# Ledger of designs, part 18: VH-VL binders against Prolyl 4-hydroxylase subunit alpha (phyA)

Target 1, 225 residues: Prolyl 4-hydroxylase subunit alpha (phyA), of Dictyostelium discoideum (Social amoeba) (q86kr9)
Amino acid sequence: KIFNKESLNQLEKKGYLIIDNFLNDLNKINLIYDESYNQFKENKLIEAGMNKGTDKWKDKSIRGDYIQWIHRDSNSRIQDKDLSSTIRNINYLLDKLDLIKNEFDNVIPNFNSIKTQTQLAVYLNGGRYIKHRDSFYSSESLTISRRITMIYYVNKDWKKGDGGELRLYTNNPNNTNQKELKQTEEFIDIEPIADRLLIFLSPFLEHEVLQCNFEPRIAITTWIY
Key: E = the ipSAE of ESMFold2; O = the ipSAE of OpenDDE; V2 = 0.75 times the mean of E and O plus 0.25 times the DockQ between their complexes.

## First folded at step 4 (VH-VL)

Design g6 (framework fv_diridavumab)
Fold by ESMFold2-Fast, scan of step 4:
Structure g6 (fold): chain C 225 residues (1-225), chain A 124 residues (1-124), chain B 111 residues (1-111)
Amino acid sequence: as target 1 above (225 residues)
Amino acid sequence: EVQLVESGAEVKKPGSSVKVSCKASGGTFSSYAISWVRQAPGQGPEWMGGIIPIFGTAKYAPKFQGRVTITADDFAGTVYMELSSLRSEDTAMYYCARVGDEYYDSDYYYMDVWGKGTTVTVSS
Amino acid sequence: QSVLTQPPSVSAAPGQKVTISCSGSSSNIGNNYVSWYQQLPGTAPKLLIYDNNKRPSGIPDRFSGSKSGTSATLGITGLQTGDEANYYCGTWDSSLSAYVVFGGGTKLTVL
């Protein structure tokens, strides 16, 4: 259980939470790393920005990662049976992230999560992702968008100077003065170290992935809609 | 200290819709749910619904489900209440009010900060 | 119709004490905290009491609240002319369509 009055207050006031030693199981973390890297080595990931059968929409000046979408059904089963047998430990992680989604539904009145979406991402040496938001704010009944971003890192040997930090812009996400918010560039750099889970409010916090000086940089992201 | 500033009075025809706004001044909505409460002339208050702006989640009283929509804008600085298919009996003062406890405490809903109210008159 | 029952009016002289009752059921007052609101003519309701018996900052100790079973009581001592107002109780209803409910109101006249 990750949510109590203190952690909820931090999420409300700051817009993000950092949880280190999330799984706290070195063997499991190693298996997740191995499965993630193997997906990349088996050419299961595509360059971000490429649609099926085309690279004309790829823009390396925006993002340089390789991605794989992991689709699960309403019973939390990986839809691709071939993939299901090869990423059992990633699936274990996703089950743990689903418990956090259930906590949001339980502690935030009428949160009523609609769905989740998961992506495995790998950056090579030189890769980066420029400043962006994961969604836009909407409370309309007919509009669905990402509300929560959860990023899990598995980079076991990351050390200072390796780059690839996630720079999170920490201006007050609920500030009613949009001009002041846009003029302020307060940020923190989140090191992508193994067994770290970052949770933040998708429509409110701009973020970027700084240039990587190591490879592979691996992250597994689940969004709650 | 936060204050809630509501939009101005409205005069509407039967069958139309009205949208009332509520803006936080001197603070934000970030840690609080915002409720909409109406009061018809000579009657007591009636809860219509509420929203937790930062999560975009709304809840409606059964009497108003299907006719009321509560929304918030970007950065949750303004909350809106839209009431459709207006009837003469919808003539009332409409208040926005802040839930006093932070939204994670479902058993402790009370309204500690109120807007001044928006008069909505429905007449032909 | 109001879900919570209050007497429609109460009156007393300056300096006297009055009590205003609020009756509900197990799904509302019986299982949840009660709040009280004062509404002066032409103004929005103002919170007087929350969590059955607590006062917000700025509310004088002449105002008190209590709860027993499915009923709650607002007490006002040292009655002043400025206390003339409508008073409403409120609580959360835990029934199928859980939501905030208010009493029908009590008009206090200071004579």
Scores: ipSAE 0.029, ipTM 0.595, lowest interface PAE 6.5, mean pLDDT 83

Design g7 (framework fv_ramucirumab; at its last look DockQ between E and O 0.14; V2 from the best seeds 0.00; counts 0 for: pae E 15.7 > 2, placed apart)
Fold by ESMFold2-Fast, scan of step 4:
Structure g7 (fold): chain C 225 residues (1-225), chain A 123 residues (1-123), chain B 107 residues (1-107)
Amino acid sequence: as target 1 above (225 residues)
Amino acid sequence: EVQLVQSGGGLVKPGGSLRLSCAASGFTFSSYSMNWVRQAPGKGLEWVSSISSSSSYIYYADSVKGRFTISRDNAKNSLYLQMNSLRAEDTAVYYCARVGDEYYDSDYAFDIWGQGTMVTVSS
Amino acid sequence: DIQMTQSPSSVSASIGDRVTITCRASQDISSWLGWYQQKPGKAPKLLIYAASSLQSGVPSRFSGSGSGTYFTLTISSLQAEDFAVYFCQQANSFPPTFGGGTKVDIK
């Protein structure tokens, strides 16, 4: 029900899919927003770092968000018992994202999902995240890598000019000879509006978070391995 | 299997030199920052040096600056530590270690370790 | 450098016991703290990162808590393979620094 042939076709052909009004439940969205912001206000989030490849210690010019990892066991229960009582509505959202994972397992030949990983992220005014990929292309059988990125936004009242858009680079990966330096990179700016779910292929699409002119900018991301 | 295999330790006199090697397998070595961490007999762990995936960022503990040189060869999946002007207080087991799971952006922790190489600086 | 202080330096425990180890930072390190287990003659093994996140493959009896300057590692029901030395490590500020270790011995 969540995934139809059209949606799967868009993901395969374009590498990404945008679903607006994902939960279509204003009360639930407000509860998820409240839980997310309360985690931040209670100092439960930590400064994000860029440890892979750059070796830059929590450089705000590279990445300025605050993050919290949310771990669930094999029965879809939040492992941290103190956390489980305070983020019930976030957990409801994660159950809905698990349904999408199950659809991938059912309709994509040999998809066979291995695990999921979830992160709550909050950006303050001035925060940004430079261009990056969520994983790399790998054919190594011993390396487990992120294959699907799902980002859910809860920013009620976002409006044009607020910033914090996710800039997704849609360049053809087979286009070479970039040394020409005259080519215009193709991208789209995805507004981080409430109840929007963005799904994309983790190894193939570079993306960045543009500077925020508002706070808090809240996103909940689940990766499928 | 994801692993780091070390070699190159031994007994050396004060003022001498040794080169440690660490061979990586089972993961994309060129995508990870690598580190050296040491442990003196009966003491805790001490971070020694780090090198980014491209070798663009290299850092050293104050105790080894000017004497130790970290390097890597991504084509050979290998990490090196050249140790010069060795002192008795450099006596330790030296570990090579990978920084975090590539897919955990917030994880600045050492998730994969080599077996360790004993370096003894004496007589 | 940020100083990491562990207590106790050693603890004697029996199989099935609940063991709690404490780590204190000389400065606020937010939640940037990892916990490691080291058995005699072996390299350290990562148990917990970001103060409370369990590393893949680590048994659920291990848990971490805390933020700022005060952190704990708890083993809810000690098993025979858990007799080891445990170290905390801060990742908030360069250079990364480790605690002095806590030895968990058989009673």
Scores: ipSAE 0.015, ipTM 0.506, lowest interface PAE 7.6, mean pLDDT 83
Fold by ESMFold2, look of step 8:
Structure g7 (fold): chain C 225 residues (1-225), chain A 123 residues (1-123), chain B 107 residues (1-107)
Amino acid sequence: as target 1 above (225 residues)
Amino acid sequence: EVQLVQSGGGLVKPGGSLRLSCAASGFTFSSYSMNWVRQAPGKGLEWVSSISSSSSYIYYADSVKGRFTISRDNAKNSLYLQMNSLRAEDTAVYYCARVGDEYYDSDYAFDIWGQGTMVTVSS
Amino acid sequence: DIQMTQSPSSVSASIGDRVTITCRASQDISSWLGWYQQKPGKAPKLLIYAASSLQSGVPSRFSGSGSGTYFTLTISSLQAEDFAVYFCQQANSFPPTFGGGTKVDIK
């Protein structure tokens, strides 16, 4: 259970919520880390932005992660049979994130989530991802667009100075009154420490991944539609 | 091969109606937002209308609101534009276009375009 | 609506030249800008998305840069197939809007 008076107020006012010690189980955290890094070491991730087929790689000055999409059916079963045997503990994490999706449905009037989508991302030393947002800005309910971003971090040895923080811009994109304030942009840097879950409103919060001075930087992102 | 194949253009008198069609193949049509964009002869590009993957959200340019209706049939992998009360200024090549990669809405760029169909509105 | 001002309206260039096209937005659009190439009688083709990301299948001689309100498209060494009209498009908010185009002609 993540919603109470304080956390709902922060989500409303700031658009994001940080939950530390989410699983609170060091053995699970280590298994999720190992499963995630093994996908990269076994060459099962693709470089983000690789063209379909044998064409050019995307410019790493824009995005430097390696990614894998994880698809689950309505029974919370990983659809890829070969993948499912290698990421059992990641799937456990996804089951816990589904409980948060259910909390959104229960406490936010007319939230009515449709589906989730999950991506595993691994950054190497020097990797980064420039400023972007996860959904197109709109004032309407976007039942078919990403509404909530949830990012789980598993970087068990991360220390200050290692880089790879998620810089979360706390302004409202497209607000003309904030144009002058964007010359001195308001942001918070979120350290990608193990067992941290970051939740934010997908349409409103631009963000970037600062350059990593370590590897691997591992994040598991689930979007709620 | 990923394709958008258009049909339904032609010559029509002012006040008339025309229906444009756009047939998709080679990708999961139901996962993408779809759009109509037009280009008057010798002019630039003008966005006309958008429809979300489930048809739950539909947007129109002010110049066409109340006259044009966008729709899609995901079972037939087809996008449509019903154009009523046509005016001379609606004369253009009409393109259907797909918003980029599957499941992202943060970047509203159009990565796949139909071949275009000419609509001419004249007496 | 966000106005997109594109310059120059045309440029004459030779094969091998470096060509730079600029695009200005009337409001801050962060990095949400696309660049398109259009040849006579053909549909536009996406070259660059998110200001600087190269679309699949587009040659590396094309590059984009910029953020906020000022953006550039650069062709580092112009080739015969690059003579076309180029459009920028803001992808930040509805309605999506396009620049007026830049025609790149043979000198």
Scores: ipSAE 0.000, ipTM 0.449, lowest interface PAE 15.7, mean pLDDT 83
Fold by OpenDDE, look of step 8:
Structure g7 (fold): chain C 225 residues (1-225), chain A 123 residues (1-123), chain B 107 residues (1-107)
Amino acid sequence: as target 1 above (225 residues)
Amino acid sequence: EVQLVQSGGGLVKPGGSLRLSCAASGFTFSSYSMNWVRQAPGKGLEWVSSISSSSSYIYYADSVKGRFTISRDNAKNSLYLQMNSLRAEDTAVYYCARVGDEYYDSDYAFDIWGQGTMVTVSS
Amino acid sequence: DIQMTQSPSSVSASIGDRVTITCRASQDISSWLGWYQQKPGKAPKLLIYAASSLQSGVPSRFSGSGSGTYFTLTISSLQAEDFAVYFCQQANSFPPTFGGGTKVDIK
């Protein structure tokens, strides 16, 4: 059991939940950091791009992260056949996140998750990501899209002033259910500190990555569909 | 090599039943959503059914709902389609197809296909 | 259901020709559109996903563009092996739906 009633209520009403000391294992955190950074150093990540309409483009002023999709299938789409070995501890994290997904399936009526996607993202100094929404999913729609965003941070030495906070634009705290969540101009800044897990409702909350004044800024994002 | 190999199908009378099978290899079958897509002779493609990796999410086309049952055995890397109460309009080549998971957001494209199995419903 | 309409239904072309196929969706599907190639007696082959992303192993002469409700598949220089039927497919909503197909044959 990962979520208590209070946590679920917060997620439902505010659209987000912050969990500190998620793994509560310093060794694992360090290993996840090392694996993540190693992937970056070995040029396994690519510059993230923007997609609008007909073409994809790269604009670091809009989106400055490097990304790698982490597939669970090591035999199919992964270029590096040994990726599973090189990111063993990242996979450990993903296993924990899968437990969260499973719990959602169990405690939320008709949640019925379809799949997950995981992305390793690294920002360098000056990197940012402008305000965006991860999904436009509606429970009344037949559209298949991201429903939950989970961001895990592995920035061991982050301190105030380093930048790279995730600015989460919050909903009206007086909302009673997910269907009534509305975007507001209010926001909270979430420090990308190590072993912090941020969970939020992808269709409802816009967010941005504030400019980084340090590098590397490392985060692992998993979306539940 | 990533592949899907199909079996089953054949000729059946209206009202009859058939079971299609699709064997997966070369990838972690249990991590992928699977689908059946059919194509009537000389016609286009029609999605029939989908099943998520853990079977928690299942959909059917309206044309087959209540008659067809999609299932999977992840331990056997196998996908199945039980077809009951078959009709003449069910005559088609049936394909099993994998959904690619590396695609962005709500992308639901079929990146791997079986070779197809012919199902003929005729009196 | 989302209806996908392809045009033309058929096109005759010569090797080296530029061929453009269009697909229209009955509603906005963002960029979630795939293109498939199907040869006689064979299963469809994914060419393009997410409207413009080239599937691995697909020649660069194939390209996709568009968003919303209007999409195009372009073959910049038709090759002998490109004579086939092409299908678009919306990947935005259930149920997935396909266009009626476009046959590209030899002039």
Scores: ipSAE 0.013, ipTM 0.533, lowest interface PAE 9.3, mean pLDDT 86
ESMFold2 (binder alone), look of step 8: mean pLDDT 91; pTM 0.937

Design g8 (framework fv_prolgolimab)
Fold by ESMFold2-Fast, scan of step 4:
Structure g8 (fold): chain C 225 residues (1-225), chain A 123 residues (1-123), chain B 106 residues (1-106)
Amino acid sequence: as target 1 above (225 residues)
Amino acid sequence: QVQLVQSGGGLVQPGGSLRLSCAASGFTFSSYAMYWVRQVPGKGLEWVSAISGSGGSTYYADSVKGRFAISRVNAKNTMYLQMNSLRAEDTAVYYCAKVGDEYYDSDYYFDYWGQGTLVTVSS
Amino acid sequence: QPVLTQPLSVSVALGQTARITCGGNNIGSKNVHWYQQKPGQAPVLVIYRDSNRPSGIPERFSGSNSGNTATLTISRAQAGDEADYYCQVWDSSTAVFGTGTKLTVL
């Protein structure tokens, strides 16, 4: 069981949940790290852009990560045959995240998940991502909305001062109550330490990646729609 | 699996009205934007209108704005295009289409299409 | 507002490679999608976001996009590939389709 009543109450009340020692398997974590970094070293990741629309905008002052989309079919199998043999342990992680999705469907009334998306992201020294939401609060988007963000970190030797924390805005005026929150923003800095899974409500919590003073900073993100 | 079944086409005089329907199955209808795309016989594809999953936001090509109204009834898994003040140049096969999955910042494509409905505006 | 220009027609011999171009100012900075339409039928998505193939579309279909030209490539052409092909981009609040190309397999 990945979720208990306390974890669900935490998500509902605060909008986020941190699970440390998620896999609790050092060998698996090391293999996920190796697979992730090797994808980057083999030039399989592209420079990310923000607010792309129809343009492949690339501005490192806004967003400095390199990304790879990982596509899985309806049977939870990686679509690219070469990739599937290369990232077996990342795929194991994604299977574990699917269990969380299934648990949301089982315990949250009317959750009815539609699909998931996954990206591998690598930040280098100096990399950052300015404040943003993973989806718009507006229900009037022309595409289906991301509802849950799950970020898994594999940075084994992260230490205080290395930067690259995810700053999560917990009472952002754009998300909750604009009148009450205009004077200040509350936030929490989440250290990107190995085997940490961060789960949060995609349309409600703005967040940013603070400047990295180490490399590679590796994160694997799965969104639930 | 995914199906879009259209109805409601036909022959109408200039200045007349016609309503097209698009019945959806095989996906969570209310979670996807839906589109109308038309094709004048022998010519290319032209986007006409879009509606958000909730039905709260609607968009129109300049050529039909003020004359056409897109709507949906999510409880019935059906989308409509109400066409008023029809002109000869509105003669086309009209397709309904479903938006593809979003995985890259509002980059919209159409993964499934209805069979098409012919609308002929002629005196 | 942008115009996507395609050749009116392209011919390819059975088993050879067909290339259909889609020209547009700085189109390489946008994602291009491709549709196949056979006579009397609805369009079918064959390539999305420059080079991605939907399930059920043969590996013979591939796409590229750089500079001012996107290209749909159909290798080992078969009689069943005869169709009209349309490129498409999303521009601000509208979908923009190319002028269309009729592919003939000889």
Scores: ipSAE 0.005, ipTM 0.498, lowest interface PAE 10.1, mean pLDDT 83

## First folded at step 7 (VH-VL; framework fv_diridavumab)

Design c1 (from a29 with heavy chain S31F; at its last look DockQ between E and O 0.02; V2 from the best seeds 0.00; counts 0 for: pae O 14.3 > 2, placed apart)
Fold by OpenDDE, look of step 7:
Structure c1 (fold): chain C 225 residues (1-225), chain A 122 residues (1-122), chain B 111 residues (1-111)
Amino acid sequence: as target 1 above (225 residues)
Amino acid sequence: EVQLVESGAEVKKPGSSVKVSCKASGGTFSFYAISWVRQAPGQGPEWMGGIIPIFGTAKYAPKFQGRVTITADDFAGTVYMELSSLRSEDTAMYYCARGYSYGKYYYYMDVWGKGTTVTVSS
Amino acid sequence: QSVLTQPPSVSAAPGQKVTISCSGSSSNIGNDYVSWYQQLPGTAPKLLIYDNNERPSGIPDRFSGSKSGTSATLGITGLQTGDEANYYCGTWDSSLSAYVVFGGGTKLTVL
């Protein structure tokens, strides 16, 4: 179990939780890296774009990652029949993340998760992602939004100075009455260390990916709806 | 499909230097590590060193440290290996190989060149 | 003299199974993935197994790899005449002077 009293309190009070040695299996970590890297090498990732409503654009100065959506739903129209075999260990990771989702359902009353989305992201040298939120909280919205963001890092050789940290802007996660989150100057930098799992509340915490001074920077993000 | 094309056979005198090239055909090196592996007649392969072209970072086997220089021209898709102070014992087939790495480490080599014969004789 | 130790030779009849061992230490096989290479006479080495037990595309399932502790094993089932070659194990040595290391090689003879 990932959630205990301490970790749950951390998540509730700070809005984020960092778990190191998540898989605690070097072989699996290496295989996940290999699979992720192979997807990139095989040009299975596309340059990420910005979306606002129906408008789509690409700007590397704003968002420089390459992304691949990993669909696990049986009803997904984009089923790559070979994807399951080529990313077996990524799927193993996702299975573990599903356990976390299940824990949320158990520890948070009426959480009732609906679905998950997963994205593999690779940054190259110079790549960054400006400050953004993964979702917005609206009590009036009938639309399903991202509630939890989980980021798993697979950067085995990362060291301080390499860049690519996630800057997480901390806010009060219990302030559910705020329609608009005020920009805060308070932040923490999270190193994208291998086998690190970051969990945070999607609607409440802004974040950015600082400029990478190494490549590739690999992360697997799963959102819980 | 990526192929590695090496330069032609070399005959050198002891004390001289040899520079062998390895060119990638059908793509760029990307994040791969290009290794140089030599094999003397009747012996097994011996790793000399490698480079990750995109980073320009070379790693050398201790045995060859100071005597071998590996460089890369990623734009030309070419990696070079220069071995100095040649000895008769350096007579071997020299292979370049595309290796898989995790940025700093070399793990395996999945694409090999045909090799370049270097003969050192007086 | 090789960092990784292999039997110098193995032999078997067609259709039989053979195993080739590769022994190392905690600084190499004990810490890192093992790869295997097949080298036919007059050709460059060919990757046969990577990540201890993974097969590249085009490598038949007759070839298998395993690792335990500081040792690795290559298995070949349904031995064919075309399998006659030298086989080398390889891995990364993470000692102070880290580098790629190979075994001394095993000559497989198909009887």
Scores: ipSAE 0.000, ipTM 0.505, lowest interface PAE 14.3, mean pLDDT 86
Fold by ESMFold2, look of step 7:
Structure c1 (fold): chain C 225 residues (1-225), chain A 122 residues (1-122), chain B 111 residues (1-111)
Amino acid sequence: as target 1 above (225 residues)
Amino acid sequence: EVQLVESGAEVKKPGSSVKVSCKASGGTFSFYAISWVRQAPGQGPEWMGGIIPIFGTAKYAPKFQGRVTITADDFAGTVYMELSSLRSEDTAMYYCARGYSYGKYYYYMDVWGKGTTVTVSS
Amino acid sequence: QSVLTQPPSVSAAPGQKVTISCSGSSSNIGNDYVSWYQQLPGTAPKLLIYDNNERPSGIPDRFSGSKSGTSATLGITGLQTGDEANYYCGTWDSSLSAYVVFGGGTKLTVL
């Protein structure tokens, strides 16, 4: 549905694709927003970058959002029974994103998606996320890594000046092994407006979330492995 | 502007393996599809397979399935082709080539390397 | 083996027109795009035509491509001695596990 000659060319040449009016259903958009914010208001999110194990932490100077992981089984059911009743409309969104996953499997030779993983993220006023990459490419790696990032935005009343744009660096990271690679940086700032779906190639597009001057900034991210 | 450079010529014994690299030089480029094509003396080109480095997805011609492995490291420009169980019939010039076909990858190849010789002899 | 059939040779005088055929099947040329390559002696192939009839930048319009049914044709007008080369068609074949095939080649001689 989303792949045609123009959109495939853009994804393959620029590494990203923006789809506005993705659900095109104001009631669904509002329900998804409410479900998302209610998870935060009911203290069901954790500060990003926190661990209870022995691993190193990412701190708020790196990433300042609150997150919740949403796990689905192979039948598109949310595994956590308490969670599933509170995010039915988010699950509807995830079903729609599965159609896009299926398009990747059908269009890209041997894509063979393995799994998806979904994160709800909420930023408060002053929140940000510094420049990063969602995964790092190596075809010789035995470790499964993220290949596609899909971010769905639900920020109903976002206005210019509110901040929280996703800055997507459009430099092609080709030849990063070269000692004297050109350092020209180009980027586009993507406004996190409601019903916008951003799709990009996880290993290749660095990005950051610019400081929010509003709250909540809500995004639902699904990675395809 | 972009050029593709294969690793140096190799002489191998029957039954062994060879691994050839293909590296970008002379400019910045993005990988869409990298093919390996061989050409035995006096014959036409023969597509062995290719890879789309962005997705790490390799595809092989039926003749080479099971004997060839194509991988990519450092998305920035290096692709490898490994051919196993070498036979004298594998003696040929081996090229890497870049292509893009709007979701129908490998339909054409617009940048070619100069090629490298693999010789299989006892 | 070549699943695409080309005449082994063609010849014509400078300034003349020549055509080179490439015959395939519904599993390749019939349903997929054709490309053409020029290979000068001692060099790698060079893309001449893609998507049946499109020319890359730098290829003069005296080179043309067309497709009808399961057959494709490369046309060259205003022949020059520098056009003497081997010419190969290529396409996607979906009859087995889907892969690229090339024709056996046509040697063009400019007398």
Scores: ipSAE 0.065, ipTM 0.566, lowest interface PAE 5.8, mean pLDDT 82
ESMFold2 (binder alone), look of step 7: mean pLDDT 87; pTM 0.915

